# Ledger of designs, part 7: VH-VL binders against Probable septum site-determining protein MinC (minC)

Target 1, 220 residues: Probable septum site-determining protein MinC (minC), of Prochlorococcus marinus subsp. pastoris (q7v2x8)
Amino acid sequence: MKLILRGIANEFIKSFSFKNFEIDQNFFDKLITKEAPAAANLITENEKINSYELAKLKLILEKHFIKLSNIYSNNRETVLSGKSLKINSTFLKIKDLENQLPLDPSYLKKDILHKGTVRSGDRISSNGDLFIIGDVNPGAIISANNNVYVWGKLFGIAFAGKNGNKNASVASLYLNPLQLRICEIVAIGPKEKPKGQHPEIAILEDNKIIIKPYFLNQNL

## First folded at step 21 (VH-VL; from v1 with light chain Y33W)

Design x3
Fold by ESMFold2, look of step 22:
Structure x3 (fold): chain C 220 residues (1-220), chain A 119 residues (1-119), chain B 112 residues (1-112)
Amino acid sequence: as target 1 above (220 residues)
Amino acid sequence: EVQLVQSGAEVKKPGSSVKVSCKASGYTFSKYIISWVRQAPGQGLEWMGEIIPYFDTAYYAQKFQGRVTITADESTSTAYMELSSLRSEDTAVYYCAREPYGSYYFDYWGQGTLVTVSS
Amino acid sequence: NFMLTQPHSVSESPGKTVTISCTRSSGSIARHWVQWYQQRPGSAPTTVIYRDNQRPSGVPDRFSGSIDSSSNSASLTISGLKTEDEADYYCQSYDTSNLDYVFGGGTKLTVL
C-alpha cells in the first residue's frame, strides 16, 4: 500500500509505502506533523482492507494532523470499506492507479511554492528555497534552508540559510520586513517604507546583511 | 501561557451521569488533541478517550465504550467528558490533558475534577 | 493488548542516582515510544520524558530515559536526587492495536 500526503494550505507532496498495517514508531516518523494540516490519499493494489483497518488508519492520520481524503483501489471490497466510513473511495484498474502517484514524491524535501498571503501567526519552513506568490503579513514567519523569494510585499520575519548556507538571500517586490536573518546574522528591518516599488534582495556580505536592488540578470 | 481549567468537584448517586468541562486557553484550540484520564483514590492513571477538535473526531477506550461521550466547543475552547450509568467504582479524579499532534504524550494537564459516586 | 509493569516503590538518598523500570509484557518496547510522568500527591501529573529519552522544556537534565531491548523494558533515571523528586512515576505507551494509552502501575519514589 502507498500513502500520498499533500499539504492542504501549501503545495507539497510526500509518498511512502507500508505493509500490513505495521503501525509503530517507525511508521509515525514517516508522517508529516506541522502546524498546517495535510491530506492523504491511500492507494492500494489487490489489497483487501476491511473497515476496521481503515478506521484505525484514519484515526492515526488524524492524530498526526492528516485527513484521509481519498482511497483508490482495484479491490472492490476495499472501496466498499472506505465508503462505509464516508471516505471518498474510487475503484480504479491497475493502469489508472499509477496516475494517482506524484511524479516527484520528494517535493517536501526540496523547494516550496506557496500561493496566497501568509497571515499573522502562520509559519512556513522549506528544506530548500521558499517561493511565496503573495504577501507576508506582520506576525508571519517564513524560513528556508536556502533562498526566500516573495512575489509580493514582505512585512513579517524572513530567515534564509537556516541550515548554515551563508550564500542564501531574501528577495521581494517590496522588502519591508520586521526582521531579516541570514544564517546566524540578524538585522532589524527598516522602520520606514521603501521609497520605491523596486525588487530588492538581502544578502550576507562581510558578516553583515546588505540590501540591494534586484535587477535583471543579477546572480543569486 | 497554556492553561486547562476544569469544572469543580461533584458528588453523584449511582446510576446518574456527570459532565466535566475543561476550558483551554493560551493556544489555538484546534491545533491540539484533548484526552481524558482518570485516577481512582490510591490508584494509577487510566485513559478514557480523546477528542480531536479540528476533525471533530472522538475515540474512546474500549472499557468506556457506550458510557463516555467526549465533545468539544471550538467557540468557547472547551472540551467536555460525560460519563453515564455511574457506579461507586467511578469515584476518581478526572483529568483533561493536551496532546500535540504526532507526539503521543500529554504536555499540559488540567487540575483535575473529583467525582464522588456514593449512595 | 499489553501491560507495563513497574516496581511498586524505590528508595535512594539525596545526591544519588535511582532508576525506575517499566517492562512491556508483549510486543517490542523498542518499536513503541515510552513516556514518563511525575505526580506529586494532590497534583496533576507532569511529563518528564517523552519519546523514550526526550525532555520537555523546563525538565532538568538529571532526568533521562532509556530503552533496553533485551529485557523489553524502559528506564527512567534520576541523578543528583533531590527531596523534591519524591513522587509517583508512571510510564506510558500508545497501544496501536486498541488505539489507546497504556500506563504502568506507578512507582513511588522515596528520597531518604
Scores: ipSAE 0.768, ipTM 0.932, lowest interface PAE 0.6, mean pLDDT 86
Fold by OpenDDE, fold request of step 25:
Structure x3 (fold): chain C 220 residues (1-220), chain A 119 residues (1-119), chain B 112 residues (1-112)
Amino acid sequence: as target 1 above (220 residues)
Amino acid sequence: EVQLVQSGAEVKKPGSSVKVSCKASGYTFSKYIISWVRQAPGQGLEWMGEIIPYFDTAYYAQKFQGRVTITADESTSTAYMELSSLRSEDTAVYYCAREPYGSYYFDYWGQGTLVTVSS
Amino acid sequence: NFMLTQPHSVSESPGKTVTISCTRSSGSIARHWVQWYQQRPGSAPTTVIYRDNQRPSGVPDRFSGSIDSSSNSASLTISGLKTEDEADYYCQSYDTSNLDYVFGGGTKLTVL
């Protein structure tokens, strides 16, 4: 199950199941606006959700001023559950469900501070800088128009410079990503990284991603 | 100034229904959640349910499912709590309370409405 | 689901410090915010602490909240106790399993 949350300036994709559902209040707080509710779309693949479960999810979202706008599922019962709650629910084939996951770059430019672990299947996209306090697990995807900072371990996929900013960078206390992307340049991380833990930064030089130790500016 | 003003005390017979109102003022009604909490004489606080006026979504504690109905009228900035099949055990002071989105706490309370159920 | 357990009553002299505990029966106390409400005799509850340790405007700094994960409890501390502090105090949290607001049983604070 994936929940796509779209705020004014931010888009988040949260992967979860009802079996291990945990409310991340900090996560939802980032999407709370004063004027209009954020929109959420639920995408379920091979997951049956009954009307009761869906109603709970809907309530939780609404308690954070988030409207559950659409449900996309390849499970007919889930779609029926959605319809019973008067939620726009659409049955889609698996191949079409994936098309509902694109990140929308149309949001206003805004920096994001995210606290907590970014888990597998999760996506966070910022139209400014993205600062993560926590780990980014394998299977997670984080992106920003400008710089990505991970104050933790980066094991997932990081994409900086979404808008073509060649000066964009990806920095982490422990940089071991599955994949790095800066603008149009992609680099795959090594399978094995030395056990040494030091901050590193990935930048674009000569149209190649290079990784170097991250040093504090001594002139500050 | 934020205010929640509730309707007056009620005396009801067993088996009847009571509807308590909570008029909100001093803020935008649709930007907050309203909860209902009751307190039996000499007892603690008990959450009954809530309504999110903006979405017109109500949710109830399991204990009151089937007996309680919470509604909201945005035009009058008023929330309502109706409790049916009243019993003597339903004798209590009923409070409405405001909840900011995402906060899960009550920042303002109504003055309370005493509902007495007696034969 | 879980319960919040409070002492039935506490008492202390004016000027002293009193602490009221709120223990969660299951799950981590830090999982969801804890709030504290003050209810004076014959009055509606008022919020004195929200989100574990935040004070609403108008609440004196004598009131403070804390969370202790080791004991799985929240605490309300009132320093410089005043006669006006005599009231019932309720802790409150949220049960995400059944989407229910959970109150403690309340603690009667008597100022001697």
Scores: ipSAE 0.837, ipTM 0.954, lowest interface PAE 0.5, mean pLDDT 90
Fold by ESMFold2, fold request of step 25:
Structure x3 (fold): chain C 220 residues (1-220), chain A 119 residues (1-119), chain B 112 residues (1-112)
Amino acid sequence: as target 1 above (220 residues)
Amino acid sequence: EVQLVQSGAEVKKPGSSVKVSCKASGYTFSKYIISWVRQAPGQGLEWMGEIIPYFDTAYYAQKFQGRVTITADESTSTAYMELSSLRSEDTAVYYCAREPYGSYYFDYWGQGTLVTVSS
Amino acid sequence: NFMLTQPHSVSESPGKTVTISCTRSSGSIARHWVQWYQQRPGSAPTTVIYRDNQRPSGVPDRFSGSIDSSSNSASLTISGLKTEDEADYYCQSYDTSNLDYVFGGGTKLTVL
């Protein structure tokens, strides 16, 4: 089993694994961080957990001022156990459980460079710029506090400037998204396919998303 | 200054119930856990249960499950412990005690409430 | 579902050092922190050691706590004994399996 600790503003703090409810001093030490955790998500795969076990975990977390906010599991009885305790509990297939896992802490750097296709159901979020070397398939969601650059085809949903940066942009070699969002402005992707064989960039101008030809930054 | 002030001593008959109050002052009531601990005359300390007022979660020692109810009223900063079906063995001093989150120790104690179950 | 066993009484002269043991019956003493409380007759307990070896503000540094994994026990050590140290002393830990606070049986310290 895996706990994901988040702060009062839902920011990621830490994640760790534990087994068989072996809750010793090491487990309790993992709950004490320089950051002040306020919420936890529990992710389980192929594990049947009854409501008694979940209630004990819930109490331990509450004794540390941590709310057990969500349970994600591919075991329906575990989900029912969580619901019986009034915990937001969601059944997810194994593939979708992986989307709820945080990246390695070293991946929490401001800017993110991702190599490979972003598949349907995948989500990638950057605290700075997001660079994708590959395609972004339909059903994928990519986001960044600043700019999004896709060295490939963008078919999914892209969200730039998510923390209010109105100067943020979305650029790709083939800009055909399902949805674009820059800051607070949302646009449905164009009905027509991109014309020509050149990169395009979406920017916010006069509170509207406009698309124009673009040449890529030398930082890629 | 942190204070936990408990209700006064009580004399009860076997089979009745008692409800002891614990009024907190000098701190934000919802930021701490409240436990109830009793001590029979000449005996040691025995934990009965706790309440976490912020989450409205109470949890009881197995020995007292079904006989004890612990509640809190945030508007009056007061915790309550009610023990039912009293018997002579329940004669004790009942303490409330404050616990900081994540600490598992009691940093402040009430003055204690003597409950005597006469027969 | 463990017990904490303490000696029933200990005694020592003023100025000397005494150690009160607290032995865990099952599972490791290091599984969770051990606390120590002092209780004078007619008074509520007060904390003298928390988290194995930490001293609350206002507790003299002659009070110390330790853990001994080999004997599966915790110890409260009081050096430079004063007559005011005469009290009952309780150890306490947390049972992470039953989510219950466990107290030792108590030790009466007499300062002759």
Scores: ipSAE 0.764, ipTM 0.918, lowest interface PAE 0.6, mean pLDDT 87
Fold by OpenDDE, look of step 21:
Structure x3 (fold): chain C 220 residues (1-220), chain A 119 residues (1-119), chain B 112 residues (1-112)
Amino acid sequence: as target 1 above (220 residues)
Amino acid sequence: EVQLVQSGAEVKKPGSSVKVSCKASGYTFSKYIISWVRQAPGQGLEWMGEIIPYFDTAYYAQKFQGRVTITADESTSTAYMELSSLRSEDTAVYYCAREPYGSYYFDYWGQGTLVTVSS
Amino acid sequence: NFMLTQPHSVSESPGKTVTISCTRSSGSIARHWVQWYQQRPGSAPTTVIYRDNQRPSGVPDRFSGSIDSSSNSASLTISGLKTEDEADYYCQSYDTSNLDYVFGGGTKLTVL
């Protein structure tokens, strides 16, 4: 299942399963707002969540001042569970669930600065540039309409130019992604780790992703 | 100054109910969670349940499920704990405690309310 | 479900350092914050350590908290022990699996 948090500053998606429900207490600290609760939407595909499990999730979110606002699922029992808890719950076909993934752009700032490690199962997306100060672990997905900057090690999946910006780039101090995507072009990272650590940038040239050393003065 | 002021001591008979109040002041009531923790004489601390006033969501420890009700009144900044079907083992000092969101700890405590259950 | 185990009592002379342990029976101590509360006789508990090693304002720096992943335990250390430190101390954590707050059994600290 996916938990989409609508915050003022960013688009954040947390992927987790109730089979191994483990919440890092530190995870939601970054999402706590002072004035109004953040809104969360739960999207589940082929996952049955009973009312008890859902109640637990709801409570955890509320303990972090997050309101579980909507549930979208292709599982009827999950929807019923949501309704039993007086949560707006909607049954959707799988094809339609995908349409619920993007956050309303009105809630997102154009550029996002994220400090800290992006862990497996986490997704961060920006409608502008995305700045990560930290590592992006395998299993993490970061994306931006424009450029992705990782001031750390990039081991996860990075997607730049999600709105079709062919000038979008992915840069990192240590670029070893599982997968790179710029617009519609996808590249798989090398199996072997580079021996040296130096900043690199991935860009589109001739409809291919190329990686080269990153020189700030040359790329600005 | 943050204060949690609880109602006075209670003496109850077995089978009856008790309702303890906790009036909060010095902060925005809806921006914090209130928990109830009890302590039997000479014993340790035992968590009973919590209320998130902003969402009006209460959660209870399994041991007290069905017997405890925790509520909050935002207009008066007061939390309530009602325990029914009282037993002698329920004799304890009951504390309300404030929890900041996302913190999972209690930063302020009420002065405690002694509830004595005796025939 | 897990339990937090504390020693029943500890004693030490003024000026010395005392350490109170809190051992988690299951799950990782490092993944869940541990808090410590001080309770003097006839008084409500007060927070002396939160989030493993953070001190609230007003708590002297003689109080410190630590986590030991190898032993799956938390520790409260009180240096420069004072008579006023005589109290019961409780560790506390949170079980994210059942959403319960868990307290240790408490430790009576006697200042000799």
Scores: ipSAE 0.840, ipTM 0.954, lowest interface PAE 0.5, mean pLDDT 89

Design x3
Fold by OpenDDE, look of step 23:
Structure x3 (fold): chain C 220 residues (1-220), chain A 119 residues (1-119), chain B 112 residues (1-112)
Amino acid sequence: as target 1 above (220 residues)
Amino acid sequence: EVQLVQSGAEVKKPGSSVKVSCKASGYTFSKYIISWVRQAPGQGLEWMGEIIPYFDTAYYAQKFQGRVTITADESTSTAYMELSSLRSEDTAVYYCAREPYGSYYFDYWGQGTLVTVSS
Amino acid sequence: NFMLTQPHSVSESPGKTVTISCTRSSGSIARHWVQWYQQRPGSAPTTVIYRDNQRPSGVPDRFSGSIDSSSNSASLTISGLKTEDEADYYCQSYDTSNLDYVFGGGTKLTVL
């Protein structure tokens, strides 16, 4: 389950993910406004919530001066529960929960970890970051809304920054793609690379794709 | 100054109902929660339920569920607690108490209302 | 559900320090705020400590609250005990599972 808190002007304040209704007393402590209550939207996937549980959640929120304004769920019983409490409740399919709701950007971003070789003809796309543990063979196409990481050899096509993120990058232990795309910028990799395997990262600089050695800053 | 002023003492027969009022002043009524707590003679404090006037939401302890009704009138800044099917065991002093949002404690208390249930 | 257990009574001489304990039967005492209320004979309760160790305005600094996670208990400490401190003291917390307020059984403090 996810709660999205919004202010009086419907501006995004904060989102919370939780699995049960055991909410800590300090959970909303810093969110209490003086003039008008914040609005909370509940988003749930494949979870049945009865009216009793929902009423408890509603009460907890109200005790923190937060109004439970909307419920979005792909579970009909949850929606009915919400309606029974006179809360605006909407049934949505899973795909619509991701695409149609006024969600925070993080909800739309789904990171993918793929283990194994991506073979010719295969396509993998992430709405967040994409991490591949393995090789991406020629003829394979990988893409991500954000960053692409290939912990192996990249010989296929990689597309980062699908949503226009100019800070998106493509990194690989051995970067020799057939084609790189970052946002709207496309680059073709060199046919011949040195035999040495060195991590490299492709980024956008001055509206051009540049490739450089990938050094991780250990500022930990 | 914040004040919670409750209605006067009540004497009731078993099976009857009692409604106690709590008039709030000195603050914005809708910006706080009101709870009801009772205390039997020589006994401790027992929470009965609460109302959030702003949302008009009431919640009750399981022990009193179905027998207690808590309401609030914003126009008069008054909270009410009605207890039905009275028993001798319901003889107690009943308090209203104010709770700030998100605090889970009572910062101000009414003076209490003695309700005596006797045949 | 949990209970808060307090000693039935404590006694001490004026000027001394007294401590009243409040032990939680289940759940973490550190996770849930504890409050303390003072009730003098024939009077309504008044808040002396909230959120474990906070004092409301008007409450003397002689009153202090603390939490001990190891014993899963809260304590009210009154230093420089005065005759006016003679009262019943109640600890209180909140059950987030059933949304109930829970009070301790109360402690009668006698100033000798």
Scores: ipSAE 0.856, ipTM 0.955, lowest interface PAE 0.5, mean pLDDT 91
Fold by ESMFold2, fold request of step 25:
Structure x3 (fold): chain C 220 residues (1-220), chain A 119 residues (1-119), chain B 112 residues (1-112)
Amino acid sequence: as target 1 above (220 residues)
Amino acid sequence: EVQLVQSGAEVKKPGSSVKVSCKASGYTFSKYIISWVRQAPGQGLEWMGEIIPYFDTAYYAQKFQGRVTITADESTSTAYMELSSLRSEDTAVYYCAREPYGSYYFDYWGQGTLVTVSS
Amino acid sequence: NFMLTQPHSVSESPGKTVTISCTRSSGSIARHWVQWYQQRPGSAPTTVIYRDNQRPSGVPDRFSGSIDSSSNSASLTISGLKTEDEADYYCQSYDTSNLDYVFGGGTKLTVL
């Protein structure tokens, strides 16, 4: 099974087994935290884990200021054990469990970092995440298999999750696109300009594109 | 300056319970772990359990499971240890001790509370 | 499960060096942090060494800690021994399997 650990500026995966459960005391020192605890997600497949085992893991993580936030498993007893400890626990089929894992950090990333304004007539497409440091003008089209982040003003067309990732998002410092697309869902950009000077994020909820305020330290 | 100030000595009868307090000052209470350690007269140190106030999680040594309850009140920056079904062998000095996250050692100790169990 | 075994007592003259051992019964001592606490009669313990060889602020550098993997033991060494060093000393380690704190039996240091 796999434990995904997320701090402010880093993420890593720890593989382990409850059969030989032995956690080095200093392993988690590499995780960067601040006033709030770091988050951990547990991902398991074909493995029954009882509430006693989960409680021990939860305690060890908490002793390092890490919250066990989510459990994802294709074993219903494991999900029930997590729920009995009041941990957000979700049953997922094996294919959907694979989608919860991040890319192998040893592999070359397909992400694109673009510095500069994306001008009318330009198209940028990423096979991973797309990061734009600049504005995206009307007439520009940007797309990504995963998330789109615009550190600037987004006026053009943005397409996240183009290979079917329904968890993809579009975030910008000034979210005023001509068109948004997330996976197969298309929306015309909002008729009202953004009211404040704060980042916003567009996500899929119930097959609709929803725009919310974006807190940078949670999803970037 | 970090201080852990415990409640005063107590004399208890067998079969009763005792609740010892540990008031913390000089630091943010929820950013540290609190353990309870006891020492019988002329004997060594024995860990009883801990509380992690931020998460409201308590964990007890197997020997004391079912008899000990450790709690914390963030509004008063106070931890409590309650030991029930007292026996004469529970006569000891009870210490609270502070632990930084991820450290597995106690950096500050309370002054100790003598609990005497006799008829 | 493991135990930490210390000698019952040690003694040495002022100005000299004393070493207190702490032997782990199972598992490698090199893989688990060892702490050392000093306790004077009638007083609460105080930390003199943590994480094998680190000193808290205010602890003199004549206190040092070390690990010997071949004997599976930790040692507390006090050089330049002073009369105020007369105390009980406890080693401690964390049991990651049972999630509890294990203390050695304690060593009474007598300054002759």
Scores: ipSAE 0.733, ipTM 0.925, lowest interface PAE 0.5, mean pLDDT 85

